# VHH binders against o26223: the designs that were tried, part 10

Target 1, 191 residues: o26223
Amino acid sequence: MKLLWTSQHIKVTVHIDGKVSKMDVLEAIKTRRSIRKYQDREVPEELIDKILDAAMCGPSAVDERPWHFIVVRNREMLEKIPEVHPYGAMVKDAPVAIIVCCDSSLEKIPGFWVQDCSIASQNILLAAHSLGLGAVWTGVYPLEDRVEGIRRLFSIPEHVIPFSVIPLGYPAENPGTRDLFDPDRIHLEKW

## First folded at step 15 (VHH)

Design U5
Fold by OpenDDE, fold request of step 16:
Structure U5 (fold): chain B 191 residues (1-191), chain A 123 residues (1-123)
Amino acid sequence: as target 1 above (191 residues)
Amino acid sequence: EVQLVESGGGVVQPGGSLRLSCAASGFTFSEYQLYWYRQAAGIERELIASITSGDSTWYVDSVKGRFTISRDNSENTMYLQMNSLRAEDTGLYYCAAMHSETFYGAEPLFDYWGQGTLVTVSS
């Protein structure tokens, strides 16, 4: 029985009537794309709060939860981010960005903070997508020039490590969906 | 086969202009971020301009106001308009591409590179 995977174009009908249709988790994961073009539209604080709530719901090593978040809406600051992060050009065109940081003083076991902040960053992306926003992960750590650049720009203390910059906004592009399932990457019981 | 082919390099006098092209084939061009690098003799290769899949642009300070990066997805081609060229702009210019789903951008991590086109600015 050949399961004909009909590529159902999930029309994310953004219902205008403020009711954020709840996207199921699998749909959010499957349909999420990096969005690098945004509408000239502000993101409501309520949505940012929901995203940040989601960011803090992931697991962490020994529940250390070392993450901090800087929410950036200031246009001047958004425009300066690409000066220290050349691969973050889209940040200057976003209405808001979230900088994910690690407070090293909260780390209980060395080295796991990267996983913790990665989980938080991915949850931001998924939450944003589920809320009808577009976002992209721009890597800061472990590149020293970017880490130091972001640190200086935002006066981040030495014990706090900037990890990622995530611009987000209402999407102005639709890159489509990707079919990335590869059964050859699945091994049963042994390699 | 994936290819990036640079063209448009040559010899120009200071103050002159050149337009470089990077023709892409073998991949979905519109889903990639694009970059221009250059390498002068005896100097490390440097990023000079970038354009995202969403058309956001970036420039290194030394070329700001003089160089313009653009892309034409219908032609699978990226461009670099170089005006007011200086002797220090001399070098081999490379095109690079990185998929839009890549969250970590760095020179060693690019998906594709061109072979380069030589730009010589000399009196």
Scores: ipSAE 0.856, ipTM 0.929, lowest interface PAE 0.5, mean pLDDT 92
Fold by OpenDDE, fold request of step 16:
Structure U5 (fold): chain B 191 residues (1-191), chain A 123 residues (1-123)
Amino acid sequence: as target 1 above (191 residues)
Amino acid sequence: EVQLVESGGGVVQPGGSLRLSCAASGFTFSEYQLYWYRQAAGIERELIASITSGDSTWYVDSVKGRFTISRDNSENTMYLQMNSLRAEDTGLYYCAAMHSETFYGAEPLFDYWGQGTLVTVSS
């Protein structure tokens, strides 16, 4: 049986109408794109809460859950982020951003916090997408200048490490979908 | 073949203006973040301006108010309008591109680079 992978262009019809259509998890994963343009529209707190709830649902090393989240809506602060994060230019044009941080005092096993915060960050992206929002992961860690810049800007304690800045908003672009499946990256039983 | 080709460089007097272009080919231009770098003699290359796939712009402080970055996706071209040029703006100007799905942006991680165009500001 030749599995004809018909590239079904899943037209994600983002129904603009307020009904948060439940997106299937695989659909969310496959159709998610980094969104760097946002509508001039506020994101309801309810949606942010749902996103943060999702962010905290991921696994972590030894269940350490070292993550903290700074929700930024202040325009002045959003505009300052690109000053310390040049690759985060879109943050100034977003209605809200989430800064994912690690509290090192919560770390039980050294080094796994990066994985923990990555999982949290990805869950934010997926949750946002499933809720009809656009988001993008802008990397902070491990670049020292960005880490310290964000730390200073938000008065983050020394034991807390800013990891990522994720601007969010209703999308004002549609970059389409990508097919990134690569069978050459799959090995059976051995390399 | 992927290409970024800078043009528009030249010699200008202080206070003059130039418009640089970066013509792209061989990739989906609209899906990339675009950057202008410059390198003066004996100085490390520096990021001076960027524009996202969503048209958000960024500038280094030294060029704010004088330089304007823009893009035309229909022509696969990025621009840098440079006004009120100063001697310190002299250098080789590079365009670079990074895919929109890159979550970690840094100079070594750019997907594509141009060869550069020389800007000389002298009296």
Scores: ipSAE 0.861, ipTM 0.932, lowest interface PAE 0.5, mean pLDDT 92
Fold by ESMFold2, fold request of step 16:
Structure U5 (fold): chain B 191 residues (1-191), chain A 123 residues (1-123)
Amino acid sequence: as target 1 above (191 residues)
Amino acid sequence: EVQLVESGGGVVQPGGSLRLSCAASGFTFSEYQLYWYRQAAGIERELIASITSGDSTWYVDSVKGRFTISRDNSENTMYLQMNSLRAEDTGLYYCAAMHSETFYGAEPLFDYWGQGTLVTVSS
């Protein structure tokens, strides 16, 4: 066994069995792209579990953790999502989708659940990417037709608000990396 | 300057066919979500078809089974094949594009719009 000591911000990888180090977090953030074309290949439950574990690691307002997740694998249901979510056409072609929801009964401070569910949604995208999957966040809230359509389709109760639909799968496209750094957006000490 | 230019509109009898084209220039065509909108006299534009950067398609119910959206990245062009045309398909047809790194899509927040091409279905 060969141990490489690194700082607490770096994953230590054991190399004896031929394993390769996991993707660096900065690399994951910079290289993640919205993926809308997927291989005809199932996503194992184990990977979905890891993704949802990561989703729940995000901070939330006063630790309210208002999120719930619906995992959708049923082909007929995936094909119906675009009927109520016209900008989610790729969902019908995905092997699985995750619906991020807010349970408003868990809200402790009004008005922060959108930030909370946004954090969970972005963590899903990054975790999927780090596991070799492609995903895209398709917006539901605050567009009322999309919210009501998804609520109706999945029998989501009135106090639960569907926030996003995130299809994912092994990617069948590679849109490349973008260089979006803009130093004009950085203000030192004041505006 | 990047613009979208629609073509292929015209007058056709009910039951006929038309093929609309939407040509774009000066950008990476494959990185865009592409859309067809229709505007009939006196009503707001409606989304009738879309194709994602990954070639997933969506159609509004009134055109499903009759219209086919497609894209040809090598020709930098999107198409709308319209079959079994009906009088209610009459209107001005627009194409629109939005960059693939969006989680939102709705009128009027598209990056690019065409000027429209008129389709008239008349006996």
Scores: ipSAE 0.419, ipTM 0.759, lowest interface PAE 2.8, mean pLDDT 87
Fold by ESMFold2, fold request of step 16:
Structure U5 (fold): chain B 191 residues (1-191), chain A 123 residues (1-123)
Amino acid sequence: as target 1 above (191 residues)
Amino acid sequence: EVQLVESGGGVVQPGGSLRLSCAASGFTFSEYQLYWYRQAAGIERELIASITSGDSTWYVDSVKGRFTISRDNSENTMYLQMNSLRAEDTGLYYCAAMHSETFYGAEPLFDYWGQGTLVTVSS
C-alpha cells in the first residue's frame, strides 16, 4: 500500500528523560482534566522525576528559571495542607503533592516570575496526564493567607514564594473531555 | 434558569438537628466543588464545609464532628446534616458551587450562590 505524507499535519513526539510518550501533545492538552479523586496507590519516584524534568523544560523570562519544587509524600504533612489551604481538601487524599515555588533571588527581570511558575505548573499537569496520572493545580499565590500558611508549614524562606500546590495520583475519576473552543475569542488583525 | 436553592432551615432547640438541602437547576453538580457558608448577624460569611468533585471533605473546626456534608450527583443535590446544634450556629446558610477546572476559590468569585436558608437555634 502506498502512503502519502503531508507536511501540513505534524505529530509531535514528546521525549522525557530519553523515553517516548504514547500520547500526542495536542491530545494531552485537550484531554487533561483537573482530577481530585485518586486511587490508594503510590506514585513511583521515577514518574515524579519525569514530571519535574518536564516542569523545568518550560521557557522563562530571560531564561531566569526561578522555580523550585517541594515534593510532599508524608501523610501527616499532606493532611496539614488543608488546614492552611481550606480550598485544597483533596490534597489530604493524594499520595503525593508538588509545591511550585518562586525563588525571588533568581529573578532577572521583575514581575515575570508568575508567568514562569505558571508555565512550570501547567507542564506538571500535562506531564502527569501523559504518564497516566491525574493532577490539579490549587492556587496559592497571590492569596496571602495561603502563601503564609504554606510557607510556615514547609519552612519556606522569606525570599521564596509558594505559588501552587499540585496534588497528583492515579486517577479514580474520569470527568470526560470539554469542548471549549470559541471562535468569538479570535480576533484577526485587530480587536 | 441557573440557580441553587437551599431548603431545610428552621427553628430548633439547642442540641437539636437539621438537615439542609441545596438543589441545583440549570446545571449539574458532578463537575463542581460544593460549599456551605454560614452568616451570623453582623458577621462576614464563613466557610464551614466543602466537598470536592472527588468527594474529599473539609470542615471548619467549630463544626467538626457535628456537621456532615454530602452530595448526591444523581439527584443534583448537596446536603448538610447538622447535629448537636448550638446557639452560635444561628444564621443564614448558603450553598455555593465552583467549577472543577478552577484553581481560584474565594468569596465572592464562586460561579453560583444560593439565596440562603435561615437556621435559628433558640430555647
Scores: ipSAE 0.451, ipTM 0.774, lowest interface PAE 2.8, mean pLDDT 87
Fold by ESMFold2, fold request of step 16:
Structure U5 (fold): chain B 191 residues (1-191), chain A 123 residues (1-123)
Amino acid sequence: as target 1 above (191 residues)
Amino acid sequence: EVQLVESGGGVVQPGGSLRLSCAASGFTFSEYQLYWYRQAAGIERELIASITSGDSTWYVDSVKGRFTISRDNSENTMYLQMNSLRAEDTGLYYCAAMHSETFYGAEPLFDYWGQGTLVTVSS
């Protein structure tokens, strides 16, 4: 099998006392890709902490902050996720996954928790990328079979709604940069 | 312009083997999640195997250990190696593709579908 492109892993060094990021935010947004192939390398707890800190920095409707996160490192549990999420095959190959959940008891405005958890999920992807990790958002909500499957597997109570499963690890693929800017989607002053 | 074309179907005796191919034109597989579905007469399509852009695979229990999905991105082709075929494997086999930047994965919202290739396992 020939590679169509050469892959290169971007290494980002982050210091505990460092106040300066190595990656510009616009660069992170424009270069982040869904990564479904991971090195056989553990992700330090420090990096997961930084990612979750970033996840919680997002805005939310009326500051409701309805999110909860389950960090999954257990091999047996990661291998079971595809049994209830058949479109999440790569989760079994990841060193760690983050499950983003909504605690409905924290919801203040009906229906905005999806936007809230989407913001947290995207922040996880961007933070992981800025730290030299690769990640992918695998959708759970609103697909009821996936919601109930993940809820059962992780003993998630009825008032808590699993929203997304995000496997992550040091990337073992590099799909490259996309140029998706489309001026036809921009409307000045009116449609 | 954009096509998925399945091939390799045919009539096989129980216990036999077939290798299905799915070739793409008009786009490249490298950034796609790829899927094999089958449809027996009178039954809804069922997902039987998938392979991610990162080469992670999934199989439905009824084919696990007998079928192997693979991809060759340089040839823009996906394969399904089908061993130890049974009468229950008879059906129309479809390939499908969904772009890797999706967080959704379920029929019928796949970007592309093939027209199908028929596999008949006669008992």
Scores: ipSAE 0.426, ipTM 0.770, lowest interface PAE 2.9, mean pLDDT 87
Fold by OpenDDE, fold request of step 16:
Structure U5 (fold): chain B 191 residues (1-191), chain A 123 residues (1-123)
Amino acid sequence: as target 1 above (191 residues)
Amino acid sequence: EVQLVESGGGVVQPGGSLRLSCAASGFTFSEYQLYWYRQAAGIERELIASITSGDSTWYVDSVKGRFTISRDNSENTMYLQMNSLRAEDTGLYYCAAMHSETFYGAEPLFDYWGQGTLVTVSS
């Protein structure tokens, strides 16, 4: 019995009107896309607070929760980020960015902070999407030139490691959804 | 088959202008970030300009105010307008593409590369 998975195109009607459409978690995950174009519209502080709350709700190794967040709204600082992060060009055109950092002094065991900050970063992306915002993960760590560039730009202490820069805004593009399910990547009991 | 084909290179005098093109085929062009690299003789390849899927642009300092990157998704083509050319702009120019869902941008992570077009700025 070949289970014909009929790809029901879930039309995610992104209601552009300021109404916070509540997405269920699976919808948010499946319909999320990296957004690199934003409207000339400010993001309310309330939404940023919700996103940051979500960012802190993920698990971490031994519950160490090593993450810190820098919220950047200053236009001059946003414009300077691409100078040290060439692949973050869209940051200069975003109304706000969140820099996810690790405080190494909070680590209980070494090396798991990458997973911790990754979870926090992904939660930011999903929360943003569920709130009608667009976002993209621009990688900083482990590229030393970007890590040091962001560190200097924002006067980040040596024991704190910048991990990602995530510009956010109301989306001005719609790249559509991707179907990336691959049954060949699923193994039952054995490889 | 995926292809990136650069064109528009040639010999030009200092102060002159050239327009490079990168024609793409075999993938969804609009979903990619696009990049111009160049490599001078005996020098490592360098990123000189980029344009996102959302049309945000970036330039290396040495080309700011002189070069303009653009894209036409309807034609699957990226452009580089080069004005006020200098001898130090001489080199092989490459186009590259990276999918929009890639969260790390770095040269080894690009999905596709062109073969390059030669630009020679000489008196």
Scores: ipSAE 0.872, ipTM 0.937, lowest interface PAE 0.5, mean pLDDT 92

